VH-VL binders against Stress-response A/B barrel domain-containing protein DABB1 (DABB1). Designs and how they scored, part 2

Target 1, 210 residues: Stress-response A/B barrel domain-containing protein DABB1 (DABB1), of Arabidopsis thaliana (Mouse-ear cress) (q9syd8)
Amino acid sequence: MSSIVEHVVLFKLNDDDVDSGKINSMVNGINELVNLDQVLHLYCGSIHRLITTTASDFTHVLHSRYRSKEDLNAYAIHPDHVRVVKESESIREDIMAVDWIAEQAPEALAPPLGSIGKITLLKLKENVMEEAKLEIMEVMKEKFEGIDQITVGENFSPGRSKDFSIGSISYFRDLGEIEAVDDQMKLQNDKIRDYVDDTIVVEFNVPSSS

## First folded at step 13 (VH-VL)

Design p3
Fold by OpenDDE, last read:
Formats: structure tokens, C-alpha cells, sequence
Structure p3 (fold): chain C 210 residues (1-210), chain A 124 residues (1-124), chain B 107 residues (1-107)
């Protein structure tokens, strides 16, 4: 497969006013969407680490993959999806989504079990030129040691992204691997710093078993 | 084309029950991701959401008016009915029904099409 | 309950002028859950903007929405005669509440 669509959703569930059982039920319901034919991969879970300068808090993350925008659209209007969305609205306080095309699909469409996902969303400064965007994405595409897979792309769903325009998702084998590349990532961030207005970084654990 | 039309009494006495019917076309409440809601507007005042019913018979009510409201659907007739008990002059308003559906671009459901509304006056 | 406060209550402008309408929420509202409606006299509200910044179908590009957190703005870049109406913001974050509305009237 040459390219895939990455779909990332960050949302805040009301933990204070809602029973944990209801939250779990919703999360499970979302995860069941992985069984849809249009979905290549889907995982929803708690955010382990959130690093952001934004005022927004997020508690949960969803990452899913599709063969095409058409499949994403089909997913969007699928009865099971719209049902889950409706049900979750009662406990969902905040939400954003970023969609991008990964020109090179990872070897494995599903991340390794027990891995750690890292999502990086960039809000660029105003009037960043297209050439600069390409440069940013090229910098972000660097596959460090320990990264199992990485994709980067420009958001094509601006209505949902809260002005974040670049998305990246990487999967690491474990936390140690993330830590091992910390300095390299800092250098990477330094390279693109002049173009970036805001950043959201999310880390989450992929279960060791399905 | 989606259309909605409200029908029912235009005059109700205090303490009586208001029954309004929304008849719609261009969509079905058998379709997943579809709902119909009611919103009212007192003369010269702001809008107030009342209730919504979805294709799967899921219902939501305004917290402040929940005890007085009942929303039901007849899918075969393309109708949604709202009942409101113990009407008071303060409930005088134009009552609207509206189509509600999921928008991916928003990530949520929206009231995107509205009926013309029906003015209900509560008076002795 | 989330309260939406719109300002100003009335905006008097001439055709061709820029209109800026404010909607302030009593607490943070996701941009995805913020909408704007237009209502002309004797008519039902019409959806203008959803997701704080997305134009509904058929809405001219002179209408734009922006904002986040507690502060949202509807902008009409150049008022047309048909734009003089009352505008309402609405939030979907907790239940469904509307602002008090801003009347855009002809000066």
C-alpha cells in the first residue's frame, strides 16, 4: 500500500461528573469500530502524557487508519460510528481532530502490541509558505532509532484541527526508546522552531493484547 | 430537500398540555445519525432548546424543562411529537422543530434545517 | 449550564461595512461545539457557521467565524442588505444553549 489516511482525535471526557464505567463503555464502543471494513487500524485509549501550551486539556486519544479519504468518509457516516459519536457527546467536553495522508504507509498497518504511540501536532505561525511546510514535514519524518513507524502529513480537515496543520504519529517499542531519542527530538524541534506557533504532543500506550 | 413543518394548537390555556407535531420530508428517522429536535423562542427573546429524539429512539431533554416534556417519533409517518405539560403564559413562544445530523467537519451533530415555526400563545 | 453572552446587543451599520459580533462563554467551549445562526424577522433561524469557523452550505464567504476557549467571533466582511438580522451563537458542549443574540440593524 502506497499511502494511507491517518486520523487522529483528541478529546476530553468528563471524569469528574461521569461514572468511570460509562467512560470505559464509551471507549470500548469506539474501539469496536476497528471491525468496520473501512478501518485498517483503530485504537482509542487514555492519554499517558500530554505536553501542550494550549489551554485545552485532553484525556483520550483515538488513532485510526484508512486506505483513502473515501474510506474515511464512509467510516464517518457509518451507523456504528455516528451512534458512538452521539453517545459520547454527553460526556465529551472537548475535541479536536487532525487528518493527513501518509504518502508512505508503514510496513505494519497496526502498531506493535505494547508499543507507545506519540502524536505531534503543530500549529504553524501565520503565513508560513508551502515550501516551509514541506521542509517542516521532511524534518519531522526522520526515523530515529527505536521508532517502529512514523508518518507525517498536512491536515486536510481544518474545521476540526483547532488551527493545527501538521500531524505526525510515531510508535516506539517502549518508553526507554522514546527517552533514548529525546536529544534528537529536541534538535528536530529546534530546526522547525521558527515556523511553529504551538505544539501538542501526546503519548499513549498500546495494549499488549488485543 | 429537507423540510419540516410544525403543527398544533396556536392557543393553549394555562395548566393545559401542549401537543405539537413536526412533519418532515427529505429524510427519515430510520436513518442512523438522524435526529429531530425542538427549539422555542419567546417573542423578542432568545432561542431555547427543548428536546431531541434520534433514529434509535434516544431522547434528550432540557434539564430545566425535562419534567414537563415528552418527545416521541412515528417513523412511518415522518412525524415527531412534542408534549409539554402545565403550560403557562411564560411558555408563549414560537416553537420550531429542526433536523439534526452528524457533520464530520464539526465532529458533532448539528441542527441544520429548521421548520418555519408555530406560534403558541398561552392565555386564559 | 454554559451561558453565552453576545455583544453588542445591537449593532447599527450601513451596507458595505464590516460587522464583528462577539460570543463569550461562561466556560471554555470546544470550537467544534460552537455554531452561529442568522434569523430574519418572521423567519426561522438559519445555520451560518458550525465548528466555530466552518460555513454551512450556501453561506456566502463574507461570513466567517473564529475563536476558541471562551471567546468567539462572527464576522461579516461587507454587509449586504439581506444581512441585517439577528445573529445567535449556540454551544453544544453541555446541553444546548444559545446566546442572547445580536441585532444587526441598518444605520
Amino acid sequence: as target 1 above (210 residues)
Amino acid sequence: QITLKESGPTLVKPKQTLTLTCTFSGFSLSTSGVGVGWIRQPPGKALEWLAVIYWDDDKLYSPSLKSRLTITKDTSKNQVVLTMTNMDPVDTATYYCAHRTYYYESGTYLFDYWGQGTLVTVSS
Amino acid sequence: EIVLTQSPGTLSLSPGERATLSCRASQSVSSSYLAWYQQKPGQAPRLLIYGASSRATGIPDRFSGSGSGTDFTLTISRLEPEDFAVYYCQQYSRSFTFGGGTKVEIK
Scores: ipSAE 0.886, ipTM 0.938, lowest interface PAE 0.5, mean pLDDT 95
Fold by OpenDDE, last read:
Structure p3 (fold): chain C 210 residues (1-210), chain A 124 residues (1-124), chain B 107 residues (1-107)
Amino acid sequence: as target 1 above (210 residues)
Amino acid sequence: QITLKESGPTLVKPKQTLTLTCTFSGFSLSTSGVGVGWIRQPPGKALEWLAVIYWDDDKLYSPSLKSRLTITKDTSKNQVVLTMTNMDPVDTATYYCAHRTYYYESGTYLFDYWGQGTLVTVSS
Amino acid sequence: EIVLTQSPGTLSLSPGERATLSCRASQSVSSSYLAWYQQKPGQAPRLLIYGASSRATGIPDRFSGSGSGTDFTLTISRLEPEDFAVYYCQQYSRSFTFGGGTKVEIK
């Protein structure tokens, strides 16, 4: 019904040089932020699959939802959040974030347990017209069979997005459902290929239990 | 509104300990997401980070100088103190303290406000 | 540690000209963790750009930052007399290190 804010963060950690304990502490610390009042949903975990042409090899993903930009801002400066950010600085090699408004919130604000999240970020070519952007997002919004929920939007945090301007997140019930729509996804990519300079696709598993 | 000012001796003998105090206004080290750091600059040379202390008393030091550095805070006085032992002429530099805080647009903390610095000369 | 190399060491230009400053990192640095500072003689450094491309408060739009990976650039589109100074890049991905600086001087 109402709109929500989608927040996606990708992290690159050096697993070879960083103590696994530090990584776990970071991930756990981030996931504890789900308890904040302004957070509708939050999950941080390892990336299962990363498909990209030129982007860094990200290892972890964060997805969270908010009622408004105001709530996102409150989250950003919350004592618990800024603490976690500080504590994780020593282990981060790379980071990017994309924020967008989903005009229609999914029926369930939290994705299903045991589901698979799929994030698609698009870096558009220079001088892409606004009309074309709208068309791109319309193409991306198509809800295929097996998709539990999907949102698409334009990034409103350009300082963090490494020039990626379109974001999408969808959740599937299982891996089989993702595979079932592979051909349809390829067709979508073909439709918008002329406008796209780079793409990041991330898949990750949502835990089966809280 | 945010201001920082460095104070301490401007002349130190070799092998002695340097103690510098940063007095600040416009913010508090009781506020989450706030830190104060020290950076130095030898005459005509580049900047070098030394240390940082945060609201929760978390501390970071330059790896190469860690054994010589101690940073502490007095929140009630709005002061941060840096001590550096075994001073040498190569440590002659302008020493700055700086305010550090979280920026969402950057996704991390930044040194956004600096003191004017104090020149410390190490000489026999 | 990550070493930042700035070039050129000195850039001699006239007011009104375009200045292009380079900062190269010894290893990849997130654009989110790259900053630029301006320092005038006898003054403390001033934050110009953070996140590689975001202007700090009060910084005029003639200053812009760009780049990714190991190569970053600070551009001054039209030099003003007050822009002649030393510029430093800084990374805060791993610890905090600064480049050697580029001096922009009047020709």
Scores: ipSAE 0.891, ipTM 0.942, lowest interface PAE 0.5, mean pLDDT 95
Fold by OpenDDE, fold request of step 15:
Structure p3 (fold): chain C 210 residues (1-210), chain A 124 residues (1-124), chain B 107 residues (1-107)
Amino acid sequence: as target 1 above (210 residues)
Amino acid sequence: QITLKESGPTLVKPKQTLTLTCTFSGFSLSTSGVGVGWIRQPPGKALEWLAVIYWDDDKLYSPSLKSRLTITKDTSKNQVVLTMTNMDPVDTATYYCAHRTYYYESGTYLFDYWGQGTLVTVSS
Amino acid sequence: EIVLTQSPGTLSLSPGERATLSCRASQSVSSSYLAWYQQKPGQAPRLLIYGASSRATGIPDRFSGSGSGTDFTLTISRLEPEDFAVYYCQQYSRSFTFGGGTKVEIK
């Protein structure tokens, strides 16, 4: 299958200073962007679980897919997108984004309804060679039992990624399936541990209805 | 090709209202993702953001100066107007207007092009 | 309001030297929402760096930005005569605020 572009954005909102209604409006506004021609898939929602050592406590996640970098760029400057960005500026506290090319598009561009998305971002140590990066990504691409789809790639938007350079996203049927692969994930992490400086893991629920 | 130029009185008396006009070229406020803001700088001091207006007539003001500020646009003339009431000598500053637009790599809007500024002195 | 504190107030250096400028925020600021400007005497500010580390169009590679959280840095690897100016950091996280500026002057 043809390659696609994965776009991941993590948001941190301050609940003490932000009205819940504004948060909902932002999320809804972002999700409406799924209707743009450039967008193959888009979902924005609350983070269910965040695992990180030093990164910000992000509260919301956006995942979207595009045919190409060109489509991502067109999306970025689209009137509806820039409007939503402007409107969200009043309530956001922190933000980061990671973009990568998935060499093989998943069979279904939209994840299954009711599934759980898992995003893994890696900040590598200094002076990691290109060959090592390829090895890391190959290790991360392993499709465990219960994974519906998985993509891995190197970030091509360094200005937004807070030095995180490798991204992956997987979708599981349910939390049980994620837990079932814990040991395998630990082994996977052990294989790449020497190259990794920091990790962000995000889990989020995909709605059961569109 | 983007240019901005500030115009208005260079001398204002205390308690009077300042009206400045920003005339620009190379872009239009009818374009989505475009804004024009005002920033001032007292002599020898730091910069202070005042207000911004966007293509859709959305407006933001400095929280501390909001009650004194009004920003409007005339898209057909490529002009943005800032009014500031109850001027005081402490408001003496160079006033800049600046182009603001979305940058993907920033994930937000930036002031990327500035006018040359106009010095406004508040004095009796 | 997020307050940006720049240090030092004045940095005296010679052409060819490395300049390191600090910008400290009163609270955490996303690197995406941090910018640097250069201002020469009698001129308007010019955008140098955005997203903490991205160079604006036309900015030489001797300028670089880094940092996260509350601590950000602008580095000029080798000062050129035209680099002696005042530099301001700016945040876009909450409203729009500027630092007090660092003057890079010739020693």
Scores: ipSAE 0.887, ipTM 0.939, lowest interface PAE 0.5, mean pLDDT 95
Fold by ESMFold2, last read:
Structure p3 (fold): chain C 210 residues (1-210), chain A 124 residues (1-124), chain B 107 residues (1-107)
Amino acid sequence: as target 1 above (210 residues)
Amino acid sequence: QITLKESGPTLVKPKQTLTLTCTFSGFSLSTSGVGVGWIRQPPGKALEWLAVIYWDDDKLYSPSLKSRLTITKDTSKNQVVLTMTNMDPVDTATYYCAHRTYYYESGTYLFDYWGQGTLVTVSS
Amino acid sequence: EIVLTQSPGTLSLSPGERATLSCRASQSVSSSYLAWYQQKPGQAPRLLIYGASSRATGIPDRFSGSGSGTDFTLTISRLEPEDFAVYYCQQYSRSFTFGGGTKVEIK
């Protein structure tokens, strides 16, 4: 498969009745959508670490993969999906989404069990040109030891992105591997800082037995 | 294309039960991701949401009015009915029904098409 | 409970002028759940803007929305005769709250 569509959603979930189980019901309902024909990979879970300058205190993340924009659209309007959204309206305090095309699909579409996912979303300064966007994405695509896979792309869904225009997702074998590259990631961030108005970084755990 | 119309009594005495019917066209309540809600507006005051019913018969009510409200649908007639018990002069308002649907572009449900509204006056 | 306060209560302007309408929330509200409606006298409310900045179907590009946190704005870049109406903001995260409205009237 030469390219795929990456779909990332961040949720701020808040349940006034903690014992109601509504957050777990939503997360489970979303994860069951992995069985839809259109979906190559889908995981929804709690955020382990959130680093942001001004964004909402997001609590949960969805990452999913599709063969095409058409399959993403079919997923979005699927009866099972719209029911999950309706049933969870009362706990959804904030939501955003970033979608991009990964020009070369990773060899493993489902990341290894027990891996750590890291999503980086960038809001660029208003005067950043297309050439600079390509340079930013080339810098972000750099793969260090410990990174199992990485994709980077320009958002194609402006209505839900809160003006974030570049997204990336990478997977690490475990938390130790992500921490081992921390200084290299800081240096990478320094290279692009002058172009960036705002950043969201999300880290989450892929369960060991899912 | 989507059209909604409210019907029912325009005058109600205190303590009576109000029954309002929303008749709609251009959509079906059997369609996944679709609902119909009721919103009211007292004269000179803000809009206030009352209730919504979805295609799968799921129902939500305003917490402060829940004990007084019942919402039902008749999909074959393209109708939604709101019943509100124990009417009081403070319930004098224009009552609207509205189409509710999922918008992929926002990832949220929205009230996008509304009826013209019907003024209900509650007085002795 | 979230309270939405709209200002000004009335905005008196001439056709061709820019209108700027404010909606302030009592606590932070997600821009993804902020909408604007237009209501002309004797007519149904009409959805203008959803997600703080996205135009609903058929809404002309002279209408734009912006804002985040507690402060949201509806802008009409050049008022047309059909734009004189009352405008409401709404938040629809977990609950449904409407602002009190801003009346845009001919000066």
Scores: ipSAE 0.707, ipTM 0.855, lowest interface PAE 1.3, mean pLDDT 90

## First folded at step 15 (VH-VL; from p3 with heavy chain S32T)

Design s3
Fold by OpenDDE, look of step 15:
Structure s3 (fold): chain C 210 residues (1-210), chain A 124 residues (1-124), chain B 107 residues (1-107)
Amino acid sequence: as target 1 above (210 residues)
Amino acid sequence: QITLKESGPTLVKPKQTLTLTCTFSGFSLSTTGVGVGWIRQPPGKALEWLAVIYWDDDKLYSPSLKSRLTITKDTSKNQVVLTMTNMDPVDTATYYCAHRTYYYESGTYLFDYWGQGTLVTVSS
Amino acid sequence: EIVLTQSPGTLSLSPGERATLSCRASQSVSSSYLAWYQQKPGQAPRLLIYGASSRATGIPDRFSGSGSGTDFTLTISRLEPEDFAVYYCQQYSRSFTFGGGTKVEIK
């Protein structure tokens, strides 16, 4: 019932040139940030599937949730987070972040273990009217069968979002559930196609155990 | 107010080791999210990053010059020292030290304050 | 290594004119990791823009940055006499590299 802040980060690590141990250390370090008081949920892991037309080949995804923008900000400047950001300097190649307010928090702040996360980011065409944006988000909010939770919102951090202005995240029980709604999602995309310049879709696996 | 100042020899012979000291004020290298780096600029040429050291003694070096560079800090003195071995005339440049800190809006670290630089000439 | 190519090498303009400086990266760079510096003769570089479009403290609003991917632009909407200098772009996506610079000189 209460709103939450969704924080999505996509970043690219060069696996060919980077020590796997260092990558793992970074990922683990990021995941440890879940223990911060400001963080309601946080997971960082490898991207399973990336669909994009023009964006970088991101390799990793972070999704976290916060009670407020203030908590997100506190998280951002927290020493542990600051340290992790520093550590990433030597291995990361590209990064983008999208933040939005979910008007209605999911029933469960943490996604189900073993679920599949799906992130959709939209870069809109120029001069898209506010009314159209609302329509787009309304279309994207449709909860299909198999979706455990879904949030959609407008990005409020344009400086890091590579001009992507709308974000959504949904969690599915399994890959089969995602496939089951493919046609519906295609139809959904068709409805908003005229407004969209670029799209990033990311799928990732939530671990079965913490 | 943040200030940095480079000091050291202005003339070095080939194959010798350059030692530069950055003395700073207005901040501390004991503060989380703070670093100090070195950047050089040959006369009339572009800038080249050399190294950075952070509050937790983490260090980064230019990949091409890593084998020749050592960066250290003395937090109590507000100093950072850069050593560069096997100097060559090609290493003639103005050497800058710069303050580096985390910008939460950008989500990364930046060199936001620079010293005036010191010209180091490598010549026999 | 990410190579940044700036163009033009020299830009000759008069006070009051608009300056547009280009920085092209050899590979995609996050906008979050692109900065611009101003360097006047005999002075150290000064941070102008970070995160491709954010002005550093004390930087006039006539300076603006834009771009994404491999193409970034610094714009000076109306040149002031003190704006004639060399401008460098820098990426800090992977390591730290600078462009070759664009000299903005008075026509």
Scores: ipSAE 0.766, ipTM 0.882, lowest interface PAE 0.7, mean pLDDT 93
Fold by OpenDDE, fold request of step 24:
Structure s3 (fold): chain C 210 residues (1-210), chain A 124 residues (1-124), chain B 107 residues (1-107)
Amino acid sequence: as target 1 above (210 residues)
Amino acid sequence: QITLKESGPTLVKPKQTLTLTCTFSGFSLSTTGVGVGWIRQPPGKALEWLAVIYWDDDKLYSPSLKSRLTITKDTSKNQVVLTMTNMDPVDTATYYCAHRTYYYESGTYLFDYWGQGTLVTVSS
Amino acid sequence: EIVLTQSPGTLSLSPGERATLSCRASQSVSSSYLAWYQQKPGQAPRLLIYGASSRATGIPDRFSGSGSGTDFTLTISRLEPEDFAVYYCQQYSRSFTFGGGTKVEIK
């Protein structure tokens, strides 16, 4: 029941001038970071579906979990992470990161193999009151049937988030479960529409095997 | 306490190879997350990145100048060497070497300390 | 290649005035990948701002950076005599490119 830190990174990788091998090497390098002591969970892979109004065409997503902000920071400055960042600079064209605290950790820190991750990032309009933010997050926290796990929180890394201030991540057992809640999610979005300036929705597949 | 200093010829003839050495102190190029790069600036013009080398001998080059550039390091001497072949008068510029390191807040690397630069003139 | 266009080319102001410098990118650049440098005559560039809005070590708080996407701004709230220099923006998104610079000169 303890809180955890959610770390979401979206990447735009240049595949025009770069060998696929370089991209794969980068992705593998990132995924190896899961072995760091500070990391509870980490997965990096291709984005399956991206829905956005004005944001860049991100191609890859990273989701990782940590016990605390301190662990996230330790992760960030860890030599292996620092190395991966360096190695990515030749092919990385754009990036954003959103970090939030989930007040209640999911039962399973690692999402189910073969599941689908869905990330929702919200850029709020100017002058949205704190009370409204809380309401927005409360609305977003609704756990629909088919959702294996969901967390929502306010971004605490504004310098890297492209002004997106609220993040959520949910995992579904399969694509059918996502589709089954489409209408409910639309209604949910309608409830908060007046507060939202832009939205990024990312879906990605968790591999069936490690 | 980080310092960098460029050294090498200040006059080069066309078609010759320029070799510049960056000697630095206050840091080691064996340290993870550290690099040294070269940037040049023609007189009265903007800056142009040339190359960077990192602690693990990873290298990046300007796409337009890649075929002419070679960057190497001697960690034991705290030196980085840049060679540029087939010099032309258009390559006349002040050449800077700069310290590059990871910045946690931005999640990227930055050139944060620069040498004073050395003017290289290419002329017959 | 990402092209950074800085404007104006020259900004003539008096000490104590506010300076606003623009850097426009030919395509979207992550804020994390945008930096500002100051260069005085005969000197090397000095890092001022990184991550679009973070001040480098030792940089006075009168310097501030803002912006996102394709539009970035460097602001000097109150110009000091030592602030008259050329300012460059730089992006680290695709390769490493600099703007053409804005010269802040004394009126």
Scores: ipSAE 0.795, ipTM 0.896, lowest interface PAE 0.6, mean pLDDT 94
Fold by ESMFold2, fold request of step 24:
Structure s3 (fold): chain C 210 residues (1-210), chain A 124 residues (1-124), chain B 107 residues (1-107)
Amino acid sequence: as target 1 above (210 residues)
Amino acid sequence: QITLKESGPTLVKPKQTLTLTCTFSGFSLSTTGVGVGWIRQPPGKALEWLAVIYWDDDKLYSPSLKSRLTITKDTSKNQVVLTMTNMDPVDTATYYCAHRTYYYESGTYLFDYWGQGTLVTVSS
Amino acid sequence: EIVLTQSPGTLSLSPGERATLSCRASQSVSSSYLAWYQQKPGQAPRLLIYGASSRATGIPDRFSGSGSGTDFTLTISRLEPEDFAVYYCQQYSRSFTFGGGTKVEIK
């Protein structure tokens, strides 16, 4: 019954030298950071589907979990992380990050193998009051049938978020379960639409055990 | 406090090779996450990046000038050296070296501290 | 490949006035890789803003940056005598490109 820190990074990766292997090297290098003492969970992979009202063509996603903000900071400045960032500078065309505290950690910190991850990021209108943010987050964390886990929170890292201030991550057992909740998701989106200037939705596949 | 200082000839004849040295203090180029770059500014014109070298000896060069540039480091002397061949009057500029480091607040590398610069004039 | 065009070329303003400086990119540039520098006469450039909107260490809050896509802005809310200088924008995603500069001078 402890809280965790969620860290989400979206990358637009572009490698003019298709023979360089730099995208694969970055993805592998980031995934190796799961072995750092500070990291509870970390996965980096290609985005399966991206739905956004902006013209941002993000290609890859990182989702990771930490026990505390202090552990996230220690990860960020760790020499191994700093080296991966330098080695991938030439392919990083765009980047954003959203960090939030989940009040209650999911029972399984690593999502089920073969599941589908779904990240939703919201940019709110300027006139949205603080109490309305709590209402928005309560709507977003409604757990429909088919959702294996979900966390939602307000971003605490404003310098990297491109003004997106609320994030959520949920996991579904498979694509059929995403499709089964489609109408409920549309209703959820309708409830908050009047508060929202922009939305980014990212879906990605968790590797199967087979 | 991080400081950098450029040194080398202030006058070079056309077709000669320019060698500039950046001597720095307040950091080590052996430290993971650190680099030193070179940027120039022709009189009355915009800044133009030339090259950067990192702690692990990885190097990047401006694509348009790559064939004329060589950047090296001497960690024991706290120095970075830029060599530019076949100088031309158009290369007259103030040359700066600058510290480059990782800023975790942005998740990116930045040029944050610069030297005072040295004017190099290319003339017969 | 990316060209940054700054406008106006010169701003002539009095102390206490608001300065608004524009940086336009020839193609979309990530705000996460957009910086602003201040350069006073005879001095080195000084990092002012990074990530389009984050102030570097020691930069007073009268400086602010904003923008995305192809259009970025540096704002100085109340000019001080020490703010009369040339300002450059820079993109640093995958390559390094500087704008041509905007000179802010005393009217």
Scores: ipSAE 0.638, ipTM 0.827, lowest interface PAE 1.8, mean pLDDT 89
Fold by ESMFold2, look of step 15:
Structure s3 (fold): chain C 210 residues (1-210), chain A 124 residues (1-124), chain B 107 residues (1-107)
Amino acid sequence: as target 1 above (210 residues)
Amino acid sequence: QITLKESGPTLVKPKQTLTLTCTFSGFSLSTTGVGVGWIRQPPGKALEWLAVIYWDDDKLYSPSLKSRLTITKDTSKNQVVLTMTNMDPVDTATYYCAHRTYYYESGTYLFDYWGQGTLVTVSS
Amino acid sequence: EIVLTQSPGTLSLSPGERATLSCRASQSVSSSYLAWYQQKPGQAPRLLIYGASSRATGIPDRFSGSGSGTDFTLTISRLEPEDFAVYYCQQYSRSFTFGGGTKVEIK
């Protein structure tokens, strides 16, 4: 498999009736979609740490992987998916999605259990040229010790991205590994800061067992 | 081609029950991801959502009007029926039914096709 | 309850002019759940814009939407005769709320 489609969705979920269980129902319903033929990998869970200047305080994240844009589309219109969306309408306060092609699929499509996922989304300044975008993505692809896998790409779904145009997803074995690279990540951000209007960083825990 | 048409009485007396039928074509209410809603517009005023029913018979009602509203469907007839009890002159409005469907481009449900509407006058 | 206030109430313009319509929410609303409708005289409302900025099927590119938080805008870059109508904004996050409308009429 030479390339894959990365799909990232951020949700702000808010339930006026704390005892309704609707947030858990949505999260469970989304995670059951991992069983669809089109889906190579899928995880939905709570955001552990969010760094953003956006007014929306996103609470949950979905990361999933597909062989192609056609398989992503088939997932999106799948009856089970559209039912989950309908049943969770009353708790969806905000959503955002970024999709990209990772030219080289990671060796393991599902990250190790107990991993920490880190998503970085960039909104670029208006004057950024295509060759500069390639340079930005090369900087973001840099794999430090402690990063098990990383993909980076330019968003192909502008209608849901709130003008964020570059996304990346990294997985780390544990919290110690992610903390060990904090200084390198800050240096990485310094290299690209002059091109960037806004950044969203999301960290989330992949459960140790299902 | 999706079309919807509202039918029912154009004049209702106070305290009576209004029953409106939405007859549609170009889609089926048995299709996953599809619903039909009702929205009204008093003369010269803003649109107000009333109710929606989905393919799986799930229903939502406007909180302020919930005690007066009932929405049902007959999938085999391609119809949705709205019943509103205890009509009052303030309920005079044009009543619309509208197709509601999932848009994968946004990941949300939208009211995309509407009927022409029917004016219901509640006599004073 | 979220209240959407549209301004101006009436916008008198000539064909060829740019129209700018405002929708202000009483609380912050997600741009992902903001829609605009057009209602021509004697016709049903027609979906124009969803997700604050995405055009519905068949809507010409002279219509554009923008905004976030409490302030949203519908722009018609160059008015055509068929664009003289009433325009409504709607939020559809967790509930359904419509604005009071802006009438765009021939000056």
Scores: ipSAE 0.669, ipTM 0.847, lowest interface PAE 1.7, mean pLDDT 90

